# VH-VL binders against Integrator complex subunit 8-like protein: the designs that were tried, part 15

Target 1, 198 residues: Integrator complex subunit 8-like protein, of Dictyostelium discoideum (Social amoeba) (q54vk3)
Amino acid sequence: MNKIFGVKIDSQQKKRQQSNKNLTVFNNGRYLIYIGDIHFDRKFHREALRYYLLGCGLETAFYSDPVKTSVTNSKYLTFLSRRIFDCFYFLRAPMQAIVVSQFFGNLNQTCLVSFKIIQEEYYQLDTNYFQYIWELPLLEILLTTFTKQKDLKKIYLINQIISNPIINENNHPDIRKNFIKNTKHNFWKAISSNYLLQ
Short names: E, the ipSAE of ESMFold2; O, the ipSAE of OpenDDE; V2, 0.75 times the mean of E and O plus 0.25 times the DockQ between their complexes.

## First folded at step 4 (VH-VL; framework fv_roledumab)

Design a5 (from r4 with heavy chain Y57D D100Y; at its last look DockQ between E and O 0.08; V2 from the best seeds 0.00; counts 0 for: pae O 5.8 > 2, placed apart)
Fold by ESMFold2, look of step 4:
Structure a5 (fold): chain C 198 residues (1-198), chain A 119 residues (1-119), chain B 107 residues (1-107)
Amino acid sequence: as target 1 above (198 residues)
Amino acid sequence: QVQLVESGGGVVQPGRSLRLSCTASGFTFDNYGMHWVRQAPAKGLEWVATIWYDGSDKQYADSVKGRFTFSRDNSQDTLYLQLNSLRPEDTAVYYCARSYYLEWGFDYWGQGTMVTVSS
Amino acid sequence: AIRMTQSPSSFSASTGDRVTITCRASQGISDWVAWYQQKSGKAPKFLIYAASTLESGVPSRFSGSGSGTDFTLTINSLQSEDFATYYCQQLNSYPYTFGQGTRVEIT
């Protein structure tokens, strides 16, 4: 079962909480995330995604401290990762879903769900999001798939990413950790730009 | 069914250390953020620290920052609060508590463990 | 830090009385307020979150209201088990400050 913070609220508590919130305007990111969960439960994936992104934005103080913003964005994206993955999947954004799978905190699960998407959707993967893949096993799956399909452009792009020495696991752990942190932040900025202004 | 049990309290001299534990049962521990709250004798409640469900974010009251360290072991369903450089004003009952959703409140509390700092 | 000021400090009442406890925040916190009941020698018990939403299993005689800076907890027909100390807490931002408490005592 998904290890999502607070998911065991039963359906009657959700109905009661939703009724209480319909009449109030909250200026707090945690409440917006809760509203996102209400939309997600009702399969309104576009609205759920918007509320998740807005809620995380309010909690991060985007414009005051870049280091605190990056840490806070990673915290919320990790917490919401499976829900945001489902939103992207049902909105037909498979490459964004693959990027989000890296936030699951379980590499085996990341590879399992992403392999399925890659095998089904490789021809439609948005190359603008390739730069946000940091897990070598995912890059290997992508490269193997594109090689089998003889997709020369995508092979070239994946090889450019793999050639980055920061991807090498033998580097000092702090270098890789900083790269992942910055990559998460840049991905957050990209999806916020693309999905809040649509 | 949800149960939180604190331990590790005692009487210590100023400047010494203690380590408090909180063991959890009856719920999926790694889905929940957790908190420490203390209450000095005949006084009100004071928030001490918060830790997120995966341990990735920790927050402390200014009165304990730099002296106390909050950690969790999700494989053993256990919280730890390391109390260093203890002062007489740290004398309190220490409770662990569970987050309701995204820190909307603290919905389950342990029985508390008493820490007394005196010479 | 956001200060939470409760009033009164104590309140004498009889079974059946209507009791109102107030809590004022030093700045706007929307409705990010929780209320707790604490009986002597026991841990606090969660009553209300989001200023007005009762936790599961809390009797309907309890109610909460307010938004912004001014919040109230009301017990509309006090029972013998309701004699306790009540605390508000803000959950808007760290540090998650409690009010100083209101003791509801037997007249």
Scores: ipSAE 0.086, ipTM 0.671, lowest interface PAE 4.8, mean pLDDT 85
Fold by OpenDDE, look of step 4:
Structure a5 (fold): chain C 198 residues (1-198), chain A 119 residues (1-119), chain B 107 residues (1-107)
Amino acid sequence: as target 1 above (198 residues)
Amino acid sequence: QVQLVESGGGVVQPGRSLRLSCTASGFTFDNYGMHWVRQAPAKGLEWVATIWYDGSDKQYADSVKGRFTFSRDNSQDTLYLQLNSLRPEDTAVYYCARSYYLEWGFDYWGQGTMVTVSS
Amino acid sequence: AIRMTQSPSSFSASTGDRVTITCRASQGISDWVAWYQQKSGKAPKFLIYAASTLESGVPSRFSGSGSGTDFTLTINSLQSEDFATYYCQQLNSYPYTFGQGTRVEIT
């Protein structure tokens, strides 16, 4: 554990701080993320999520053109993904949380936490967010679970996603990368619309 | 809910010692920096000391440096301020307070404990 | 030590008034300023941090502004519950220092 400004920070927070040199409380992306942290620590998860989304929007520009080649801030987002995940979890938005878990940068962890959520919050899974799943192992977990539950509707939806040629790992790497990039962009756009604008 | 409760105040003669405690609850204590602020009767606020989340850094006001010792027990969610060589000018209500980021200020305060130093 | 010169020391106002309290730092402190409200016999209440950010739960009639050396706390429309003493604080560097306080009294 490291310290900054007299408070304990985890490894992800440390990495986040290292991504931006200028520590300021001005109205910029970092400032908003800090405010998000305050709300999060106070267990105001709705407010925390809003500030995280706003902050990320400014820092990573994930609301902008997804075809931009600059990936400079992609790592930044991965470090904040856990907090955003927790926000969704506590807000009883488990499918959003599952989508965000794909940003952890650890597939095993993604699958583990997603499996748990799927088991615990099966009936709360918003199918509108299935389209934002790109990790095949995660799709397999979903499919297996829905099959066991004999949920034909969800099975159909997942199969549609799995059967999409674009998601196939046998495709040219650039095709999948572009798919993932666009999927990420669309996800954040959708989340912003649902949680910032409404 | 966040709560800070000071204790240990009292009336003492000059040169004596007193130990103040602040018990925290309602938040992850060991994540946050903590502070002591005092207020003499009918006077303003005076910063006394700051301690980092793990106690690795401590800062004191010049007026108390060498006499006061700030510590924390994160296993008990408790702050301690050892007041040595007390002087009449140390007479004040002593508040413990919390901060998220040190530079942002003190967001939660206890109700304070009164320390009176008099002959 | 950085000195925070707060003004005025006290003044009388009426409900509905626009109230302004100023705090001047002896040197540049960016926006590392917090404001507190203290009622008689009570602990200070956190109002504003980073010079202009309103703490959660604080009424919107309170606002802060300033950067560098000059800072202002404003109460847009004074309410009966706002009669109290207000303090600025700099948190730019140790030792942390408070202004002398401003007592807002009822006319």
Scores: ipSAE 0.017, ipTM 0.634, lowest interface PAE 5.8, mean pLDDT 86
ESMFold2 (binder alone), look of step 4: mean pLDDT 93; pTM 0.951

Design a6 (from r4 with heavy chain Y57N, light chain T53Y; at its last look DockQ between E and O 0.02; V2 from the best seeds 0.00; counts 0 for: pae O 10.7 > 2, placed apart)
Fold by ESMFold2, look of step 4:
Order: sequence, then structure tokens, then C-alpha cells
Structure a6 (fold): chain C 198 residues (1-198), chain A 119 residues (1-119), chain B 107 residues (1-107)
Amino acid sequence: as target 1 above (198 residues)
Amino acid sequence: QVQLVESGGGVVQPGRSLRLSCTASGFTFDNYGMHWVRQAPAKGLEWVATIWYDGSNKQYADSVKGRFTFSRDNSQDTLYLQLNSLRPEDTAVYYCARSDYLEWGFDYWGQGTMVTVSS
Amino acid sequence: AIRMTQSPSSFSASTGDRVTITCRASQGISDWVAWYQQKSGKAPKFLIYAASYLESGVPSRFSGSGSGTDFTLTINSLQSEDFATYYCQQLNSYPYTFGQGTRVEIT
């Protein structure tokens, strides 16, 4: 189903129309995001992810414009978070999926899906993405799991993040809001660099 | 079956207020951006306001900015447009419309509610 | 704000005619144009998005073209139900302005 337009769209019609617009596609971030959804509906998760990131990259001048980055994150990337989560999950990028689950806007759902991934994949979680976890309940799940597994390196890394006073949920709301905003922007910049260049 | 139903229109004097509502059904309401478009009698369409799928951003035409306030209640699948300090030039049929998050166009419209501002 | 200017403002045509309506943007908007049909006393109906893509359920006699500033809606064999006013709309940037409309009179 093409959830973006609220109607079912014939894939053959989309392909013909798309090919006639190929030159304009590279200049149009919204068009690239739409192509990402076409690939997502076909279960082509790597291509879907790349088109989402490329489209949002164009909308933000690849995250060099902080105002456009904030708008694009709220309008497109947060909306797409469940689809991008699926892309990472099926591409065997479990830590990136855990980070993206924080965008769902429902902490209970975030913790539920991420707990399952953590229990299944704890030994392979990419520590380079630990810095992008801002929800304390997720950090506690990670710490509990790594403690049970005696993974000293990962225990150390999670404790470094928990000890950071900026992440404390008791801080003034503006401090936490700004931290989360910056962390989201830095995550998308890092993901775009990793997945568009490889 | 997508359905949008506007209500709350009426005849009011200049300077008064009205609150328009739009109830939605037949689709996952919080996946869609919503819009108000108005049409003065025997005139063309004028975009009035947009609200994003989650209510996090609202955009207004310059002609109504500061006087109109757009909101959505995603738990009741309902939109509200508060029309304050009404002027005779605000006289129009007010349509509620839907778009996807990429905003390719307004794919479903209600039948409209009439607002008349006269002395 | 981006102005959308339609031509002509109205005209008459017979069934079977090829009808062309133009819309010009005051600045480049790529292909971010939608077209709508409105019959008297009714809400607008969505026809075309991204200048050239037909919305689901729209008859194939409708087509759109254009990029940049100049856009065209074409009805390649006018039917009696196509009597209506047609609007273009830009969705490049807020405010999402409409053209002033083109009234197609049959007969």
C-alpha cells in the first residue's frame, strides 16, 4: 500500500512517470523521499533508507542549515521513524534501530521494541551509536543487559553516558529539549554520512 | 471511505468570533496534514492555513495571521479553526482538506461551511 | 508569496474538443503544482499532482505538463461532465497559493 497518498497506486504507473522525471528527481528532496516510500512498500529496505536519507539531505543542505534541519526532522524524519526503524532492523543494524525507536513519540513502544532487540543482539550492538541514546529507560535496559553479560567495555560506555549531567531528566526542560534536538541532528548527519557513502 | 465534515459557520457582525470544526473519518487522521481553504462568493480558492500531522507546526496566510488559530485533536479526529476579529472580507465558504506528509496536493475536501460577516 | 496566474479566465468548448489551460508561477517551483476541478456548488476535486501525475480515479483524458514556471492542464476529449472551473496550486513553499481559476463552459 502507498500510505503517503492515502490510496493504492499502481507500481507500473509509478515507474513510467518516475522515469520521465529522472533529471528533476536529483533536485527535489520531496520526490526522493517519495521514491523511498515506493522502495519501502516493495520491502527494498536498503534502497528505501538511502532515498529517505538523500531526500532529507537535500532538504537540509546535508544538515548544514540548522533551521531547515529542525524542520525536516520534525516534518519528515520523525514521521518516517517507524519505516526507518524497519529498514535498520531488516538490514541488521540493530543499534541504529534502537536509536530510531526513540523517535516514535511513545516511550512504552520504544522500550518494548528496543528491549527485544537488545536481548537478541546485545553482543553485536555498535558502540559508536550509544551516544545517541537520550531516553534513560533505554540506557537502564542496556546497562542491565551488559551487566548480566559481564561486558565490561559496554558497561563503561553506558555509565559514561548516564553520568553526563546534561542527560538528567531532572534538568530544566529547555536544557533537555536542546540536548535531544542536537542529538537527533547529529545522529541523522552521522547516518547520512555512513549510508550514502557506502 | 474518507470523509471530512465542516461545521460552525454562520452569520456574524464584524469584529466577532466564530469557531469552525472539521470531523474526519475513514483514514488514520494523525498520518495526514490538514488544511483550511476558503472561497468568497463567486470567487476563487484561497489557502488559509495548514497544520502538520502531529500539530507541531502551523502555517497561515498573511491575510489571517494573528486573527485565526488552527488546532487539531488527534484523539477525536477533529480540526478547529478559531476565527477572531472577523472582517467582511472573511466572508466565504470554508473547506477542510487533507494532504499526505509530503504535501503533493489536497486529495480530499469537505463540502464546506459558510461564514458571512456583515453588519 | 508565489503568484499563480491562469489563462484564460474562461472560454467555451464543445464535447470532443482538446482543451488547454495554462498556469504560470511568478518564480520557479520545479514541478510542485497540483490541479483541481470544481463544479458549481461543490468542493474541489483533486486531479493532478507534481504537475503531471494523475490522481487515482481521474480519467486518462486529463493530463498535466510543465516544469519551472509554466504549466498546462489538458483535456484531450472534453466530456459533458468536464464543465467546471479548474485551479492550479503551487506546493513549493508556504503560502500554498492557488491560481485565480479557469472556467470551462460547455456549448
Scores: ipSAE 0.358, ipTM 0.737, lowest interface PAE 3.4, mean pLDDT 87
Fold by OpenDDE, look of step 4:
Structure a6 (fold): chain C 198 residues (1-198), chain A 119 residues (1-119), chain B 107 residues (1-107)
Amino acid sequence: as target 1 above (198 residues)
Amino acid sequence: QVQLVESGGGVVQPGRSLRLSCTASGFTFDNYGMHWVRQAPAKGLEWVATIWYDGSNKQYADSVKGRFTFSRDNSQDTLYLQLNSLRPEDTAVYYCARSDYLEWGFDYWGQGTMVTVSS
Amino acid sequence: AIRMTQSPSSFSASTGDRVTITCRASQGISDWVAWYQQKSGKAPKFLIYAASYLESGVPSRFSGSGSGTDFTLTINSLQSEDFATYYCQQLNSYPYTFGQGTRVEIT
């Protein structure tokens, strides 16, 4: 049984839907995302986030792993990432939001929104999620901000990440690619664990 | 914190009716499916009824179908189980419980309310 | 209705023991099984979902396994607070059904 994004994915969900008496709703990733949208529109961001995470897990099972280079539903995943971003933002989880912004597929946009968040929510940035930052420009923004604030602890943490040879652009492209892939996986697992299981 | 509180239990004669209530707090009530599970004295758990978050789907155990009616008032965060035509075998502690939409399980339970049907 | 046959009905164990409880479904139900703990006079407590996933806050000594028809709840090292009755439940289809329960008693 596959576990993607920290969510148990049952390939038998469709079968369950067929076997479940009086169950007329589709029990697949798309449906879950739809439910997430309903909650989101109702400003139930915690619930929305849960369904988005679950939906992502199922969709990944049916199509492609969103953390892979070849993503079949890139636009879809980008949209979903935006919604997840918004959920974290409204849940006052700014560092999680910043991490998710890396999935937008637009580095400029990532930097812009992250910069804003960092400025507004500096004191709420969870350092546990620093490890999931792979975009160097974003790391630089963080470093600059923390330097200005003379936050030695956060400066140290960011410098540790920046100095990691594995993210060095001078490395073989495959090394960084694999690192990013793994980092993405680990991030989704972490948030799934924190928001689905807790 | 999530809390479920059952009420309405009591002692009644066979053929009579009771109305059970379950008041929810600590979560967005209308986002979750709700359930009734009963437990006869010194017996196991028996699923009684399920109602979806929006009330669009109601399911009943065969043992209670046609006699029990399950409803919810999302504006008051309250569940209702109307118990009609009560029988001695309906004697049990009645629990209300919560589940997510996917119904992985019943993650929160009330403390239950005792229903005794005896002549 | 899907029958959940739970075994054993009861047994005695000591603290530190490895405890195993089994539940068999009358038909294939994939991994749609939950496990509960119930202490005397208390409401059931949610332990395991999807046959093998530990609910938040549940000690890691608890584990679940199985798929299809045969399911197992395991307590790796029984603690004093673990003496209780345990129930499996199928959530594959309505009507939902529970196992008969397994009472774990202290030796």
Scores: ipSAE 0.006, ipTM 0.559, lowest interface PAE 10.7, mean pLDDT 84
ESMFold2 (binder alone), look of step 4: mean pLDDT 93; pTM 0.955

Design a7 (from r4 with heavy chain N31Y Y57D; at its last look DockQ between E and O 0.02; V2 from the best seeds 0.00; counts 0 for: pae O 8.7 > 2, placed apart)
Fold by OpenDDE, look of step 4:
Structure a7 (fold): chain C 198 residues (1-198), chain A 119 residues (1-119), chain B 107 residues (1-107)
Amino acid sequence: as target 1 above (198 residues)
Amino acid sequence: QVQLVESGGGVVQPGRSLRLSCTASGFTFDYYGMHWVRQAPAKGLEWVATIWYDGSDKQYADSVKGRFTFSRDNSQDTLYLQLNSLRPEDTAVYYCARSDYLEWGFDYWGQGTMVTVSS
Amino acid sequence: AIRMTQSPSSFSASTGDRVTITCRASQGISDWVAWYQQKSGKAPKFLIYAASTLESGVPSRFSGSGSGTDFTLTINSLQSEDFATYYCQQLNSYPYTFGQGTRVEIT
């Protein structure tokens, strides 16, 4: 079974991928991204998202070669993060969008767009994705908002995340780096599972 | 804009042949799978055939297998469905439609061409 | 062949109603389901693939759900232009098959 972001795809998905003969000619993440762009431009956000995820998965697989010390995965995700963000936004998955906004490479922008989303879509925030927030300023925004709304459950969840020693900025930089890396991977696995397999 | 235009329909006697065409425009034709779907009068939709983007893979419904031949000319952005040994039950509006590589549904359809098989 | 059993075959509804159309596959097909709208005398129109998406030209009142064998198309608030026949389709494997259709009529 093929793996996308470490997630096993079902046999039918694999069959589809393998049967895509054009994908053989353009069997790279770039092609899938291109197809994603086509769907995106047509405002087929679900399809676009799927292709983006597939593209990311393939690119990750291609560049996960232990021989390649390349930060290509980060660059790749940064490039697509805006489109993926938009997909989640239009699919009414605001918490997923917030998580993805962390890939923008601009913390101010991340906070700004997330703040807006939180204000607009407060009740639609899926708490299952809180665990994928690593930016402390973003967590603070969430906490402040939830506190203002007196949402004890969400406050508790955010506090649990903030209180995790592993996310603490006072920790050794390598600890945080590893945490972020793992969190990113887990996020993409979860998204792939939810949007590609289900 | 994406457009699919079917042609070639008409009235024929049983046992005769007909060739349908579907001309595509407004998109990169060879990047998409193409399909024929038919609809008998006052009936539902029936999948007829699928051809892969490069024509290398063709699939047919059992009801038409051996009688219908599906092809595409990517240089002309045109699909062809050769209808041989036509039967009354083949009477239907024939639609061409497209799908992406993963076939996330048939996202664009033509307006269809009517095929009537009657004595 | 995978059978797609669509229900109901027809029903009457009023504008503003919440409408639900179901499609059951004879075997597991993951989320390989598409939904179409067809108005009288017109070609089918693609509505949605799988579940809960906003697609180009499709109003947000339309949504899909389901996985495995049971699938649902929902119109949250039926509008006058929504009276039509709706079809589900499985795209899991060849031969592709459609549901028999659901005609939504005005009360």
Scores: ipSAE 0.008, ipTM 0.564, lowest interface PAE 8.7, mean pLDDT 84
Fold by ESMFold2, look of step 4:
Structure a7 (fold): chain C 198 residues (1-198), chain A 119 residues (1-119), chain B 107 residues (1-107)
Amino acid sequence: as target 1 above (198 residues)
Amino acid sequence: QVQLVESGGGVVQPGRSLRLSCTASGFTFDYYGMHWVRQAPAKGLEWVATIWYDGSDKQYADSVKGRFTFSRDNSQDTLYLQLNSLRPEDTAVYYCARSDYLEWGFDYWGQGTMVTVSS
Amino acid sequence: AIRMTQSPSSFSASTGDRVTITCRASQGISDWVAWYQQKSGKAPKFLIYAASTLESGVPSRFSGSGSGTDFTLTINSLQSEDFATYYCQQLNSYPYTFGQGTRVEIT
């Protein structure tokens, strides 16, 4: 069981999985997402986040074969992205929330919620997650904010991302589509490593 | 109050087409998957089609695949089922139904619209 | 496609009786089963999901059980409003097939 998903499962979740009645629940992504929703409704955002990550990964076989699979194949991800956004926000991980807002499938909403977070939390945005921003309007909001604050390190990092030829809006649509897919994949690996591994 | 109202049923000849619609109210429409289920006179329920909350995935029963097309308009909270190449065995009451995004079950149903296919 | 077989096809009962309806899946479906009640001329009503969880507002005389391939709906003390046709449905995988129904009738 410890080798399923390609990630280490902590002792409390392993203990819950030892029940014969719980085996179907913890090996079923739909059930894991449901348990996540229960924790979310109770404001237990870290537990909700962990169950959402496990559930989506199980549904796509992402954790058992991450090289050959993508969590973006999960049909629940667009819906869950709004709840995962809230989890990151309440866990005081605003940059991860900004990245997840790009999963909403609605750029106006993405920019609206992320602009508010950027204006209130700019000083604590984790630069390790800047590489996962693919929407140029978000990059421009970040750049404008950091320029006003004269934050030279963050200005440099955003400019490096904007200047990358891969993000060019004139590229063939398939190039952009594949870039977004790979960026989503790499972000999911990063948050899984951070929030599932202890 | 959740409401689903089907319309567009009628009597048609074999080989013709109909377009059914289902209007939803009382809930956030784009949070839910939607379904069509039909019931021939004095018969049981038959699942016909499912469409995801955003319209990105559609599934059809084998008996209707290639002839029926399911779509949704989330800006108007409306579902459409295009019934092409109708056959007498398609005669049924057609219900629209809702499920949560995890598809535990069909928790709300409309009252149905009757489709009769006969000469 | 996963076949869902209900038994009996019909059942005669009196008010107060304990009624048991079974549903068998042609392959394992864990507990991805829903149960519905349909009164004549009306749309189905959602009763139970995940094999055993009652939907909100469903009377406690209804209960469900089972896992794998064998599932049961029980009405502990039949009331006059419970005379209807009952359907199981699997939601493990498409197509989301229904059982053929069980009609519960007045003796």
Scores: ipSAE 0.152, ipTM 0.645, lowest interface PAE 4.8, mean pLDDT 85
ESMFold2 (binder alone), look of step 4: mean pLDDT 93; pTM 0.952

## First folded at step 6 (VH-VL)

Design b12 (framework fv_roledumab)
Fold by ESMFold2-Fast, scan of step 6:
Structure b12 (fold): chain C 198 residues (1-198), chain A 121 residues (1-121), chain B 107 residues (1-107)
Amino acid sequence: as target 1 above (198 residues)
Amino acid sequence: QVQLVESGGGVVQPGRSLRLSCTASGFTFDNYGMHWVRQAPAKGLEWVATIWYDGSYKQYADSVKGRFTFSRDNSQDTLYLQLNSLRPEDTAVYYCARDSDYLEWGYFDYWGQGTMVTVSS
Amino acid sequence: AIRMTQSPSSFSASTGDRVTITCRASQGISDWVAWYQQKSGKAPKFLIYAASTLESGVPSRFSGSGSGTDFTLTINSLQSEDFATYYCQQLNSYPYTFGQGTRVEIT
């Protein structure tokens, strides 16, 4: 919880002013998420996003070496997914928001929010992020919408993703799990490059 | 200086219960995930359970699910492992260990000295 | 569950020897491998994480390598304090699993 989380980090924040070394080592992730929440509450969505990404421990894994792929499957990243989703939405990065909605752990909610965003922000959908969609119901929503819009380019791109046997076939579930793990990792690597380094 | 001190081990008959404790000092306890690992006499290490920094998430080895309960009291810098329905195969030295991260993303960077649990008739 | 298999189970060595311990995962675990040292009657000590990254304060004669399924721990020029049992561990997925251990003995 944000309030409980904030209370704990507030005391650590005070100690950090007295000992920067120890607090950086022991409170980095929690402290950064707390600062992210402060920026988010002040409507500084890009700064909030930067702190959320750092707080997930992605700073070192995604800059050059993808050493900590388990981070992308953490329940903590799922827990933060709504905050990160909101940051992308308010920054008018709706396709990134749609990708992040897959981390909610509730596919019905993922489809519901994505459908609304697709309708509201159709012309802002960055096709470079289509490759990070792995949920078949979400791909079907995208395909249906693009077909109604007669958007041949987007139809083609989504069909390429759907045509991947790993996504479309129900055999070999371990292969699908590994594919999703790598897709999540590559997404957070791309996001860290685009939002932390640039 | 990081210190973890386990206590509560002993000799019990099968089917009985024990409560193990691990007291932490030298670091901000509520910023770290914690683990329990056991080692049967002359055998290797076996992971038992993981708990996040705030106690909101826990994982258990299949061999202990439904019998063992992991908890933490951040106000007292203490971990607890409740061992129920003990079996002879639960006989081991039980170590508490600190995760290098506040969730499960790190490695077991500091370990206690261990406390011996012996289950025999 | 991911099975971690170490070889050899025991190894006789002398001071100054180069010792290599191997660890094999039953499935791909990227570099989610840690190595631990345990001396007789003592708790394990953390040595290496992410297959090859040495913990602060661990002597440089220790090194780790590998990715995917095959991993190695190497001790260049074994010292008297290095006689111990070594364990690998995968942290890729629950349940976390350890190798069975490799005992490095004097002889």
Scores: ipSAE 0.000, ipTM 0.458, lowest interface PAE 13.3, mean pLDDT 79

Design b14 (from r4 with heavy chain S99V E103D G105A Y108I; framework fv_roledumab)
Fold by ESMFold2-Fast, scan of step 6:
Structure b14 (fold): chain C 198 residues (1-198), chain A 119 residues (1-119), chain B 107 residues (1-107)
Amino acid sequence: as target 1 above (198 residues)
Amino acid sequence: QVQLVESGGGVVQPGRSLRLSCTASGFTFDNYGMHWVRQAPAKGLEWVATIWYDGSYKQYADSVKGRFTFSRDNSQDTLYLQLNSLRPEDTAVYYCARVDYLDWAFDIWGQGTMVTVSS
Amino acid sequence: AIRMTQSPSSFSASTGDRVTITCRASQGISDWVAWYQQKSGKAPKFLIYAASTLESGVPSRFSGSGSGTDFTLTINSLQSEDFATYYCQQLNSYPYTFGQGTRVEIT
């Protein structure tokens, strides 16, 4: 495929979105994802991102207790992670793209894609998003790159994250799991504020 | 290739317990919500329970709430359904099913495992 | 809970017939309807999603339609392998509910 990380577009899922004729505008997340795909195909990446985020928000209730949702929806973020990643990449938001790569469900792909972006887009890395990295191998890639660049400020910021006991205590799954859950929630809340509310 | 295999069914007396298992293969198990569906002899399909892809959310049919417990082990691509305080009306073939990425349908089903509750 | 009611409960048909199965939801569910085929002794097979979209590999003689509360599954030229029980399901909200099933039997 011709995509940056070689990911193929799922034609079956795209067909499903396009063939759904009875969705209610603004009341159905799948319809919003469909509209997002139309914008994405037209290279309107910011508009595509907004519709993807709104679609996920309605289906997953980003700001609410998951038990209030009537549909099993957290997986929509995994499904859309590659599309959202592409949106951030083409919007020249590489740090947000790197954060989203953690949702791919394949840590090797996350590290390979992120390493390449860090090398190519170093000066575009928004440090406000460092706090949303939870994968230790990815933090180590960032630290190694910043050390090579002699970037003392970024080295300090990444070391603050790595030194968090919750991040480095891999043998305590409940604590790490809750931390990651909160980090994911806070990331999508921040992104929604920045991209949906302009 | 893409497959779900249930096990753990059997014949038990009322009030006893069984643990059903479902092993997944051929797909990235961690990315999918999973469901249990049962079918009593010569009856229709009845949804039993769901568990989200990461195990953080579970829902149960009213008929089984407080008696059945759904869990998953993503490291082993396995689902578990603990059946407690079994009643004759729980007699059914129990199917494990995958819901597709967009919650459109249950696109993959196991072969089913038979649970018979009789005295 | 959303109740799904199928009509008819059974249908006697011959090869080549057009078969129509109806499914009615007790409240509006947009197009969050899937259809399944179940042959005796087998697990259900996924046929249709979003009320009207055929799953890949399902023969074109199958079609679905409907929105809101009224949904229909049609087989426009029944084949011998189509004698089975058909179920509709709503995936709008928990608990996910199935219709009671429609058995398509050979005449």
Scores: ipSAE 0.000, ipTM 0.455, lowest interface PAE 12.7, mean pLDDT 79

